# Ledger of designs, part 25: VHH binders against O-phospho-L-seryl-tRNA:Cys-tRNA synthase 1

Target 1, 364 residues: O-phospho-L-seryl-tRNA:Cys-tRNA synthase 1, of Archaeoglobus fulgidus (o30207)
Amino acid sequence: DFINIDPLQTGGKLTEEARQALLEWGDGYSVCDFCTTGRLDEIKTPPIHDFIHNQLPKFLGCDVARVTNGAREAKFAVMHSLAKKDAWVVMDENCHYSSYVAAERAGLNIALVPKTDYPDYAITPENFAQTIEETKKRGEVVLALITYPDGNYGNLPDVKKIAKVCSEYDVPLLVNGAYAIGRMPVSLKEIGADFIVGSGHKSMAASGPIGVMGMKEEWAEIVLRRSEKYKNKEVELLGCTARGATIITLMASFPHVRERIKRWDEEVEKARRFAAEMEKLGIKQLGDNPHNHDLMFFHAEVLYEISKKAKGGRFFLYRELKSRKIHGIKPGLTRYFKLSTYGLSDEEVDYVLNAFKEIIEKYS
Key: E = the ipSAE of ESMFold2; O = the ipSAE of OpenDDE; V2 = 0.75 times the mean of E and O plus 0.25 times the DockQ between their complexes.

## First folded at step 13 (VHH; framework vhh_surovatamig_d1)

Design k2 (from k1 with E104D G105Y; at its last look DockQ between E and O 0.05; V2 from the best seeds 0.00; counts 0 for: pae O 13.1 > 2, placed apart)
Fold by OpenDDE, look of step 13:
Structure k2 (fold): chain B 364 residues (1-364), chain A 119 residues (1-119)
Amino acid sequence: as target 1 above (364 residues)
Amino acid sequence: EVQLVESGGGLVQPGGSLRLSCAASGFTFSSYSMSWVRQAPGKGLEWVATISWSGSETDYVDSVKGRFTISRDNAKKSLYLQMNSLRAEDTAVYYCARDTGSWDYFDYRGQGTLVTVSS
């Protein structure tokens, strides 16, 4: 009965259909009873084949798609498949740690595209181009990665221009859409990217871990190469991925997810309204302004000052919100925090705003 | 049983230095961020400093920045607070606290050690 404003969770709440499916398919190998070819994507009943080969590509705007055990696995699969000795990946400084770790695991050198300064923290096409150019002097750049949006500020970089830049330098682009796919309309083809990955459990209302991966047709033979010994198994996916509650809940929620992304403008409006009201309280929204995503990052000096004297210190905000049945701000955060208004009703948004107002007043 | 035992408190003159220690036991010390909190006479509990599990990140209340340094030794299961340029307003009972980062600001804290800064 709490209002949840945690960006990690707001897009991942299971639908009723998914919850019902979970009860039946909770066993980790529950889908395997229906696997006749040894390939997850070839299972027809339940309609996993149709989902992976027809529905998901259309949804992602790509030619070929797969389901993975998370966005992180998808990113790693791509990186690993393209990795060469002493090769480089170029990625934005706002990248998720899993992107960085995936690159390390794949044995790639990493060059980071710098973000702009406070308060914007933006990743620009110009800086992207410069970084690629400089990195190419150091070695072969086999991949570029852009986070869309980033999970810190909710910034949406100009991915179309970035894709163009990458193309000009003959570098394939991977879009990390963990906070986009399932929340907002996103198309690989419209962007002009080579790869796109999403998170099922973060943004597609599925039980985790589960992710999605899309690519252009030309990359399928590389990323989805098959084993020498096991001819039907794709090596980068370790032969099989989601085969229980994860895939079933993803599929169960998918009709709802397809529908809700059509209301993205409403979500953006909601976020902007929230940010505007927070500003009136002296709490500044950082990053893109106007903001274009439900994930928002706030700078709250007023709350920081309160934390210096309040009972519980820097943990007072968490406690105050919890007492008001609001979940999502991490304990200990006062000066800086992120939240999401995704999926909240107008009344819930107002309730959360009023909570912040009351908290500030209480300590004034 | 989780135990946190603070030591190193005492009487010190303004401008003096003191080093607090906390000995942890009963849990995997290296898996938790740790904090120092303090309570001055007649005042509520105040956060002072936090250090991440690996020690790679630290944070301080503004009033102690540049004067206090939090550190840890995971091999010794120990937390430290180096306090320099002490002021009268630093007088308080200092507590070592285990930071959960999820449901509460800390789930365990020691009995505290008294630091008195007086001329």
Scores: ipSAE 0.000, ipTM 0.269, lowest interface PAE 13.1, mean pLDDT 92
Fold by ESMFold2, look of step 13:
Structure k2 (fold): chain B 364 residues (1-364), chain A 119 residues (1-119)
Amino acid sequence: as target 1 above (364 residues)
Amino acid sequence: EVQLVESGGGLVQPGGSLRLSCAASGFTFSSYSMSWVRQAPGKGLEWVATISWSGSETDYVDSVKGRFTISRDNAKKSLYLQMNSLRAEDTAVYYCARDTGSWDYFDYRGQGTLVTVSS
């Protein structure tokens, strides 16, 4: 009976259908009991084949889809399949750390597209173009990556213009949609990019780790190449990926997830209302303004000043929120923090807002 | 430029004591809350203790309460950690930290001082 405002959790709450499916299929690698081909994506019962080859491509707006053990493994698979000696990847400075380490693991040099200054921290198409142009002077750019939205500020960059820029330079674009797919409408084809990845446990109401990966048909032979010896096994996916609880809960939640993205405008409105009320408290929302995602980042100088004198110091905010059954802001954060309003009722949003009001008044 | 220089680490036996020091320069020391954080081998950073800018408030992670004491001397621009009744689990590199209200926006950490608690 507490409210969780952690962006990592707000899109990943299991549906009742997923909970029931977990009980039936939750033992070990249970879906493998029905595998006759040695390929996860070919299992007909439970209907993994239909999910991967029919439902996911339509949902992602792509030609070819797969499931992976988290979005991070999907990003690595794309990067490693395109990697060449001394080659470069260009990625936004707002990227998730797993994008960076996936590039390192793939042996790629990394060029970061700079974000703009406080308070926006935006990734612009112009900075993206400039970084590609400069990086091409240093070596081959085999891939670009854009985080849409980023997990720090909740900024939604102009991904269509960025895709056009990448296309003009003949650089394929990977869209990291870990906080988009399953929360908001998104389509690889509409964006005009080459690859898209999403997180089942962050944004598709699934037990983790599980991710989804979509691509244009032209990339399938490269990214999904088969083993020479084990000809039915896809090398980058190490043969099979998410098995058991993770794939089953993803599939069980999927009908709900497909419907909830249709209500995205309501989620944006809630986030904007929350941010506006926080601004009245002297707590400034950073990033896109107007804001266009449920993930928000705040600069709360008032809370920092309180922390200098309050019992508990920097942990006072965590303790005050916890006492009001609000979880999701990490212990020790006061001056800068992020949160998400995704899936909260208007009553729950008001409760959280009132908690901040009360905390500030208590220490004023 | 902002500098934080830790000292006082070393090898001690379980049950022993060490006193860590941190010399601060390049910023107005008395305007910042200060923390000690530590990193055990192969682990992430763990918050250990915090002291308010004036020294009037302190807080500790549960595992060190009653054994560790954080203190500061604003005139000497120095931060201290008295560590008593040391245990093997306290083995780590200890860092002096200027608090900015968010771990993600940690302005500077010093070079650290190694504390090894071993028989």
Scores: ipSAE 0.000, ipTM 0.318, lowest interface PAE 12.3, mean pLDDT 89
ESMFold2 (binder alone), look of step 13: mean pLDDT 83; pTM 0.843

Design k3 (from k1 with T50D; at its last look DockQ between E and O 0.01; V2 from the best seeds 0.00; counts 0 for: pae E 20.0 > 2, placed apart)
Fold by OpenDDE, look of step 13:
Structure k3 (fold): chain B 364 residues (1-364), chain A 119 residues (1-119)
Amino acid sequence: as target 1 above (364 residues)
Amino acid sequence: EVQLVESGGGLVQPGGSLRLSCAASGFTFSSYSMSWVRQAPGKGLEWVADISWSGSETDYVDSVKGRFTISRDNAKKSLYLQMNSLRAEDTAVYYCARDTGSWEGFDYRGQGTLVTVSS
């Protein structure tokens, strides 16, 4: 009965259909009973084939799609498939650590596109272009990555312009849509990207770990190359990915997810309203302003000052929110924290806002 | 082992021309940008020019713009510096350097070749 405002969790709550599916398909190899060809994406019953080859590509706006064990695995698969000795990947400074680590694992050199300064922390097409240009002087750039939105500030870069820039430099673009796919409308083709990845357990109301990967047709033979010995197995996917509760819950929730993204404008409105009210309390929303995503980053000097004298110190905010049945702010955070209003009712939004107000008043 | 070997230095009169060469080995030459740097007597190391891995991009220190041309042949694993209209202030030991693209800049540099511009 708690209100959850954790950005990692708000989009990942299972639907009732997914919960029921989980009870039935909880065993890790439960889908394997129906696998006659040795390929997950070829399973007809349950309709995994239809999902992966028809529904998911349409949803992602791509030509070819796969299900992975998370967005991070998808990113790595792409990076690894394109990796060359001494080659480079260009990615935004706001990238998730898993993007960076994936590049390292793939043996790629990494160049970061710098973010702008406080309070915006924006990734601009201009800086992207400059970074690509400079990096090309260092070596071959085999891939660019943009985080859309980033998980720190919830900023939405101009991905269309960035895609254009990448195209002009003949660099393929991977969009990390871990906080986008399943939350908001996103299309690979509309963006003009080469790859797009999402998180099922973060933003598609599925049990984890599970991710989605989309690409243009031209990349399928490279990224989805088959094993020499096991000709039916795709190498970058290690032959098989999600084959239990993860894929089934993803599919079970998918109709709901497909519908809810149509209400994205409402989610943005809630976020903006929330941010505006927080501002009245002296808590500043950083990043894009006006903000265009449910994930928000706040700078709260007032709460930081309270933490200096409050019982429990820096943990006072967590405790106060918990006592009010609000979950989502990490323990120990006061000066800076992230939250999401995704999926909250107007009443719940008001409740959370009132909680912050009361907390500030209590310690004033 | 990474090796860079410069050649082509010598004595030249002001207004003269000289072409420096650098032979690279021990690494994938075509994957790295390359630079020329120089050190004049009593002075620190100075960047002169760089060229991208493909050769498509070049840059120069202002004092040599229009006079020097950096180029490369990836098939031959060679870097070049054509120096025209040489001046006394161009006198230095010239080094071929591999650019890593990191904050460290260069991770390998040759032994250098001396260029002396004097009447």
Scores: ipSAE 0.000, ipTM 0.220, lowest interface PAE 17.0, mean pLDDT 93
Fold by ESMFold2, look of step 13:
Structure k3 (fold): chain B 364 residues (1-364), chain A 119 residues (1-119)
Amino acid sequence: as target 1 above (364 residues)
Amino acid sequence: EVQLVESGGGLVQPGGSLRLSCAASGFTFSSYSMSWVRQAPGKGLEWVADISWSGSETDYVDSVKGRFTISRDNAKKSLYLQMNSLRAEDTAVYYCARDTGSWEGFDYRGQGTLVTVSS
C-alpha cells in the first residue's frame, strides 16, 4: 500500500524467496547445523561454499570473495590487514561514516580527498591524485578508498580513472560499493581496483547486517590470513561472519539480484525523469548532472519556505507525504532531502511526483 | 500537541546578564535532547547550545563558550539559558528547540523570546 522512497530501503526489500527462507532457516545459527569444518564459507548444505567461492566472485568480477557482518566490517578487515604504524589511508570526503571510523579503529591516519563545491559535491581524479601526493610527504599511504556511489548525493565518481591514479602512485584501492553492488553492474576487474565491498541489506535484497567483500587473489594471503593456533580461522573475519537469517536471505535473493542489475539503465533513466520533473517544481537535484544513480539529493527551497508558514512547521512535508502513503523522507526534512526511485514502477514514480506538485499547490 | 514556551528576554546593557527559560509540554521532556538557537535581525538561524536528555552533556557554539550556560530541570519540564557578559552581537530572538539528531537539527521550536543588548 505504501510507496517507499528511502534509499536505505529501496535496494534491500526482501524477495519472496528470501522471506520464505527466513521461515525455514531463520533460527540463530541454523546454517551451522550442517557445518563440518568450523568455517562458514565451507558449508555445502545450504550451498554457502558455492555462493562464496563460485557465485560471488563472478558477480563481483574478482578472484576471491567473502561475506561479512555488513560492509563496514569488510572495510575494517581490509584496512586492518594493511595497517602499519603511522600509516595513512586516503579516502573521499563523501565517504560513509563507517569508512572513517573503520580507519580510526585500524589505527590509520586519514587524509580526505576534498569534494567540489555546491551544487556538484564531486570527487575528481585530480583531487584524488593531489591528496595522495601530499599525503605521501607525510607518511606511507597503504590504502585508498573511494565511495561509489556516495550515500549523500548519489554521485558515481570516475572510478576507473581514480584506480589508474592509485596504480600510478602504487597505492591499492578499495571501492566502497554499498549502494552499487546488487543495484547496478560493477566489476572489480573492469574498474582496475584491488578490493570491493557491498552491502546486502542496502542493495542486495537481504536482511542485515550482511556485506560482501571481493579482492584480487594477490591480497588473499594478507587479508584472509589464518590464525596461528586455529588454522582454519581467518583472523580478520574472527573465523566466521554472517550466520543465520542474514546469509540465508542474501543467498535466497541472489538469483533475483543477479538479474535485476542487468536492467540498471532503466533505473537511471527513471531517476533522471524524476529529477527533471522535480526541477520543474523548483526542486533542484544536487550532485552529478546528468545523474547516474537512483539515489538523489534535492535542494528544495520552495518546501523550506512553505515550512515556515505551514501547520506542523518543519514536519509538514512528512505529514503530507504520509497522508498519501509515501514513506522514506525522514520527519523534519524540508529544505534538503534524499530519496531513491529504485524498483518503483512508472505509475509509482508519477504518483510521487504528483504528490509533490499537489503539496506545493496546496501551500501556494 | 508539543509546546515550547520561551520567556525571560528583554533589554540589557553590554556586559549584563539574562536568564532564559523554556516551559515544555505535550511530550516526555526527559527523553529528548534540547537546544537553544537564535536568529539575529536579518540573519539566519544559529545554533547556540545543546544539552543531553539527562543533562549530563552540554555543548556550545564558540562565540558563547564561557559566557552562556545551558541547563535543564526534568522534573519541572524546563530548559534554561544563563547568559553572562552579554555583547551587542548576542542581540537575537532566542528559541528553545527539541533536537532530533537529524541533518535539519530540530523537530519542534518555540515561539522565541527577544534579547536586545544595547548601550
Scores: ipSAE 0.000, ipTM 0.137, lowest interface PAE 20.0, mean pLDDT 88
ESMFold2 (binder alone), look of step 13: mean pLDDT 83; pTM 0.836

Design k4 (from k1 with S102D; at its last look DockQ between E and O 0.29; V2 from the best seeds 0.00; counts 0 for: pae E 12.1 > 2)
Fold by ESMFold2, look of step 13:
Structure k4 (fold): chain B 364 residues (1-364), chain A 119 residues (1-119)
Amino acid sequence: as target 1 above (364 residues)
Amino acid sequence: EVQLVESGGGLVQPGGSLRLSCAASGFTFSSYSMSWVRQAPGKGLEWVATISWSGSETDYVDSVKGRFTISRDNAKKSLYLQMNSLRAEDTAVYYCARDTGDWEGFDYRGQGTLVTVSS
């Protein structure tokens, strides 16, 4: 069996409960067999209504929740509902590409909050404030977005301070928690932001595409506005969202996910130990110092130098790791790569660390 | 300014041979591993072969082992691919690539050279 260190996959492994539910409910419209209202979030058997209206708001620390077809559709729904002609969104430079394209699709102008230089690549509250202030000179800023953490460096910006900055400028804040919700404790109310989104298939042990969206009550009328003709249908969600496999696996995994976030401190300590051992091998961990997430980004000049002479060239690292049953670093990466230790045992972490050590020794 | 210029492609019968060349300039050629990559019509990019910076180590995709030979001449800043026993499936645009460890995968800049194996 392979050890998986792919950040895209470590938080999305299906539970056995989700696998069993998939077999029972995996047909595309199977949850709609008992739909009496024509809206997904109102289905009581299976208990989607309880999940969306009772379980998710408590889990996200918000007033109102919905499920969507991936976090990207949740981000678009918020952006589109707030969009105005010639308006602006302010978002961090570490954002996932889907945040950027969602803003484009919503017809918004985009101002990027610059990240700091190597080696931190951080998004600071000060740069966020400066970008909001400068952008307001150019037009109305209808929304800000912060990625928490980003999907490259695993940086967790100071979202409480960023939320205070946004509040002082009267700009609502969307927290993109695709790598947080389902891995670590996170609460919209504690952060003080307006919207939060998460990824079911990235971080909540679900089959994708599925996302979760939470908001303050005051935004529900705008974001969840109803069709004039189809009065039960929410326009931004196109009436219904997740069906079949995606919603069922999300719900089936949810009890496990709710419990695993309680062990987040253990995941952070494990990641810090991994990074410290990699530093001893000449492989520098970039981003937050100390590191605060399972997703880590490395500058491995030593591995790049080896690749210049090794059989297989740039593919040598991939092949050496694969031969040791380690998966998750893309073929062809040597100098820069990311990985995740989420869900690995201490023994598995030690195995991966020893693999890097052996590979370096083999070529040194 | 980095330049990589491929040449030597053409039309050849199955079972035939071609020798591809790549002239490099604008960087210290002998400090980099070099690769050949190819792209068949309508397909993605496929790695073909790699040679280490000194020329002492080579590696090939399984489908070309025993048929293709990669070589380099650091004094002439040139990379070569000798292609024997060509098959229709070898039809592609061939690019030489510098291996820098960049995020984008292969670092190639030339127009490539078309190899067509037909009939």
Scores: ipSAE 0.000, ipTM 0.360, lowest interface PAE 12.1, mean pLDDT 89
Fold by OpenDDE, look of step 13:
Structure k4 (fold): chain B 364 residues (1-364), chain A 119 residues (1-119)
Amino acid sequence: as target 1 above (364 residues)
Amino acid sequence: EVQLVESGGGLVQPGGSLRLSCAASGFTFSSYSMSWVRQAPGKGLEWVATISWSGSETDYVDSVKGRFTISRDNAKKSLYLQMNSLRAEDTAVYYCARDTGDWEGFDYRGQGTLVTVSS
C-alpha cells in the first residue's frame, strides 16, 4: 500500500497477468519442455517464437530481435561481437556502469562523450561528433553508445541527430533504452540506430533478469553468429537466455506495456507538474527543462540543511517519507535524489508533493 | 580548513579486531553525517559505513554488517569504526569522510590508515 517512486521499480511492477504467470512458470527451466529445436526463439507453444520474431521487432522498430538476460547482456553481446584488437567504443558520460563494464569485458577502449555542466548535464550531438573524431585519431571506433534516457537525470539526448553524426563517421550506434523501451514510444528505425537494447525487469513489467535486443538485418550474421560445434546455438547469447519466469512474465505483461506507452504524454505532463511544484518548495529539478521523462533528478539544498539538524541526520528524509508510506528515495539521500512519477495517479502525485511540503514545514 | 585524521590501522590476524579513529577539525562536526570508505589494493574506493550527525542512524555495506560498528563522539569531534571478525578481504586503506548527503557520499576525506588482515 506504499506509493513507489523508485525509478528502478516503477516501470517494472508486474501486471496481474505476469504475477499469475510467475506462479505457473517460476521454475528456471519451465519452458524447456516445449523446446524441440534447442532454440528458445523457436518455441511455438508458448508463443515465444511469435513474440521474438514478430511482436518484439515491431515493438522495437527493428528487423531482428532477441531476448537476453538483461540489457547489460545485450550491450555486451553487441560490443563483444564488434570488438577488435585496440578498437574503441564511444559512449556518453551519463552511461550506466554496466555499459562501461561491458566495454571493458569486451576488451574495448572507452572514450566518453562529456556531459555539459550544472544544471543541464546534457549530451550534445556536437560533443558526440567531436569525441568520435578525436577518438578515430587514436584508433578504430567500432561502436557508439547513447543512453536514452540516462538513469541519473532522465535526460533525453537528440538521438536522431546523434545517429546522423555516427552515420557520417561510419560508426554504428547502439541505443541503451533501458528507461525508454516499455515506458515511451521508441523505434530503432526512426532513430536511425543500428542496435537498441531494453530492460524487461526495469521498464517492461517483467520478472528479471531479462532484456531485449534489436538490430538492423545487416548485423544479424555478426551478432547472432552460430557456434562451430553447436550449429543451432547463437554464441553471443551463450546458446540460451531467458527460459522460465522471465520470458513468460515479459510476454504476459506485453499487451499492457504496448498500451501504456501510448499514454506517454500524460506521464511527461505528470512529471513536469511534479517538478514545477517541487520548484516552489525550493527543490530544483536538474537536467532537461522542460523535462521529457518520468525519471527526474532533484537538487534540494533545503532538505540538505534540514539534515544537518534533524533527528536521524541524513536519514530523516527516508524516515519521513516511509512514515507517510512513500518508498523510493534511498536512505541517506537529502541533497540530491532521483525519483519517478511513472504510473502514479494525479492523487498520488499530489500526495507525494504534499509530503515534501509537510516535511519541509515540519523542520522549518 | 577541513581536516580529517585517521588512526588505528595496523596488521591483524584473521578473526581479529581493530578500532579506527578519526579526528575532525575545521568544521562543525556535529552538523554532518560521517562515513568510512576504504580502498583495497588494485581496487576502487568502496563505501563502508555512514552515521548520522547525532549518531542515531547508521548504515553499512552488506559485507561488513554484523562485524563493523560505526560510532561518533561529537564532543570530541571523533569518528570511530570498530572492526571485529576481520577477514583478508577487509585489507585496505580506510578513510574518514565527511558526508555530502548525495550519491557521491563525501566531499572531504583524510589521508587514510592502512588495515592489513593477514595470517
Scores: ipSAE 0.022, ipTM 0.392, lowest interface PAE 4.3, mean pLDDT 93
ESMFold2 (binder alone), look of step 13: mean pLDDT 82; pTM 0.830

Design k5 (from k1 with T50D G105Y; at its last look DockQ between E and O 0.05; V2 from the best seeds 0.00; counts 0 for: pae E 14.7 > 2, placed apart)
Fold by OpenDDE, look of step 13:
Structure k5 (fold): chain B 364 residues (1-364), chain A 119 residues (1-119)
Amino acid sequence: as target 1 above (364 residues)
Amino acid sequence: EVQLVESGGGLVQPGGSLRLSCAASGFTFSSYSMSWVRQAPGKGLEWVADISWSGSETDYVDSVKGRFTISRDNAKKSLYLQMNSLRAEDTAVYYCARDTGSWEYFDYRGQGTLVTVSS
């Protein structure tokens, strides 16, 4: 019965339908009972085929979609399929560690697009263009990656302009939408990207690990190439991905997820209100301003100063919030922390704000 | 199977004392921080106290500071809560809970022991 403001979890809480599905499909190979062709995406009962080939592409605004064991697997699949000797991937400096590690695993050289300075930490189309241009002097750039939004600051870069830049340099673009897909409206086609990936367990109210991958039709033959020996198996997906609780809970929650993204404006307003009230307490929201995502990063000098004197030191904030049944701020954080207001009621938002106010007052 | 079994609850007069115990099994007790939480009648779950895995760090909700002491014996796989100067508002079912630390929630909790403070 805690209020959860952890960005990793706010969009991933299972729906009631998913919880019920979990009870029935908890075994890892439970879906396999219905697999007649050896292909997950071809299972008709339960309607996985319809989900992957009709519902998901429509939802992602793409031509071809797959379910993966996470966004990180999807990113790796794309990177690996496009990798060449001495080739490069260009990605934003705000990228998730899994993007970086995926590139390393794929054997790609990595060039990072620099973020702007405090307090914005923005990834700009101009810096993207410059980085691509400079990197091309060093070798072939086979892929660009943009994090939308990034998981540190919740910044939403201008992905349409970035896509145009990539197109001008003949570089395909992968959008990491781990904090977008399932939270807000997102369309691969509208962006003009070549690939888009999402996280089911982060932002689509599913049991993890599970992810989604969308692409333009032209990339399907490359990314979803089939095995020479096993003709029905897609190599980059290792023949099969989510075949139990993960896919079933994803599907179970999907109607709710489709509906809730329509209320994105309300979530943005909620976040902005929260940030504004925090500012009154001397806690500054960093990144995009006005902010356009539920994930927010805060600079709290006032709390940092309190931590120097408070019992428990840097852990005082965590303890104070826990005592108030608020979950989501990592232990030890005071000066800088991120949180999400996603899915909170107005009353819950007020409760959390009041908690911060009371905490500051307590130590004043 | 992870098990937490609370004991030591009962009826006590205001100003009295009780010592709660929690017996843990089914996991490496010394690797986990532990907490006491309570639920008063008609109220939600409230955090009371916690102790680090080593016992070196403790913390309390403000309302019990100076009155309650949390401790542990890792060799006995036991958690304790010494409650002194009990008040009517301390009436609740008390639970021992395993603190996941980095996850900031309790993944296991016992069945609880009832503490009633009444004249």
Scores: ipSAE 0.000, ipTM 0.242, lowest interface PAE 12.0, mean pLDDT 92
Fold by ESMFold2, look of step 13:
Structure k5 (fold): chain B 364 residues (1-364), chain A 119 residues (1-119)
Amino acid sequence: as target 1 above (364 residues)
Amino acid sequence: EVQLVESGGGLVQPGGSLRLSCAASGFTFSSYSMSWVRQAPGKGLEWVADISWSGSETDYVDSVKGRFTISRDNAKKSLYLQMNSLRAEDTAVYYCARDTGSWEYFDYRGQGTLVTVSS
């Protein structure tokens, strides 16, 4: 009975099937009772093997897939497997903090591809190329990472051109699709990149933490290298990963998620309508214009000016939205905020838009 | 140069009272909403109260409603917090802050004034 517009939540709401599966399989090591090989990805009941080796590669458009304990673990696994002493990773300035921290944990030096200025904040193929070239003068570049879309502005960079650039420099590319996989069609093969990662709890209607990782076959021996002593255990995954609630809800939601991405154009049209109506209220949508994702970032000078005199001060917007059962904009934000329209009905979108209109009118 | 100088903190028994003051300079005080925020040792910042630029509107975190009163004197460029019925949980460094509309940080705060509520 409330409308949640938090980008972290709009792609992660459990399906009814996942809720039922959680009740049945939610105990910690529930799936391991049927493990006969010591490998999570080999469990056939529940059908984790089929999910990981048949369903997930088709969904990601890749040769080899795994599940991980969140997209951050997947990014670290790729980074650490490619890491060399004093080596570099090149990643976009719009990256999620977990990409940066994963690179630090992997012992990599980091070069950031600069974003463009207000209002676009874009990552361009040209800036990506320039940063790779400059960084190669400083040391070996073992990996590039692009965030697609970023979690701040919802920008979808030209990932195909960026992949071509990386290929020309002989640098493998990791696509961080935490807000894409499970929301929109994405294919590693169509992008032309080397690795792709996604977030189950952000975008695949699963409880978390759980992530997915896909790669070209040529990288499997490196990223999925096995322990010398425990020969069936994959070192970067610490042997086994998501177990119990996280993998079961991901699998249970997967048929729904596979179908919902086919309706992505409806989600983009809905987001564009929302942004256009917000601009009529004096609230500017930053980033890509026209916008191409459900995650949107707004510059709302009008709301900031209201906050200077309104009851509640900086918290007035949060309180006004909460009183209308709208959640997802952090308390204290007025001038800048992000939100997501993913999965909202047209009626829910109109309700949120009317709430912003009413709030502005109340204080004007 | 924007300056905010807090004073009035001290040691008080549970149930006691304190009055905090904040002297502002270096900006047009009457053009800004102002807040009191607090930080318990080893904890994050917590918003406590705010007051509109004219003083006509105030609000409080639920835990202090009815016990604390925020006020301002625009002619003296001063912000106040009257704290009554103090509890151990009110122990913190109290800062006055100028509101700029972002939750992720408060724009300018002074060194703060320590309030310790201890029996």
Scores: ipSAE 0.000, ipTM 0.242, lowest interface PAE 14.7, mean pLDDT 89
ESMFold2 (binder alone), look of step 13: mean pLDDT 83; pTM 0.841

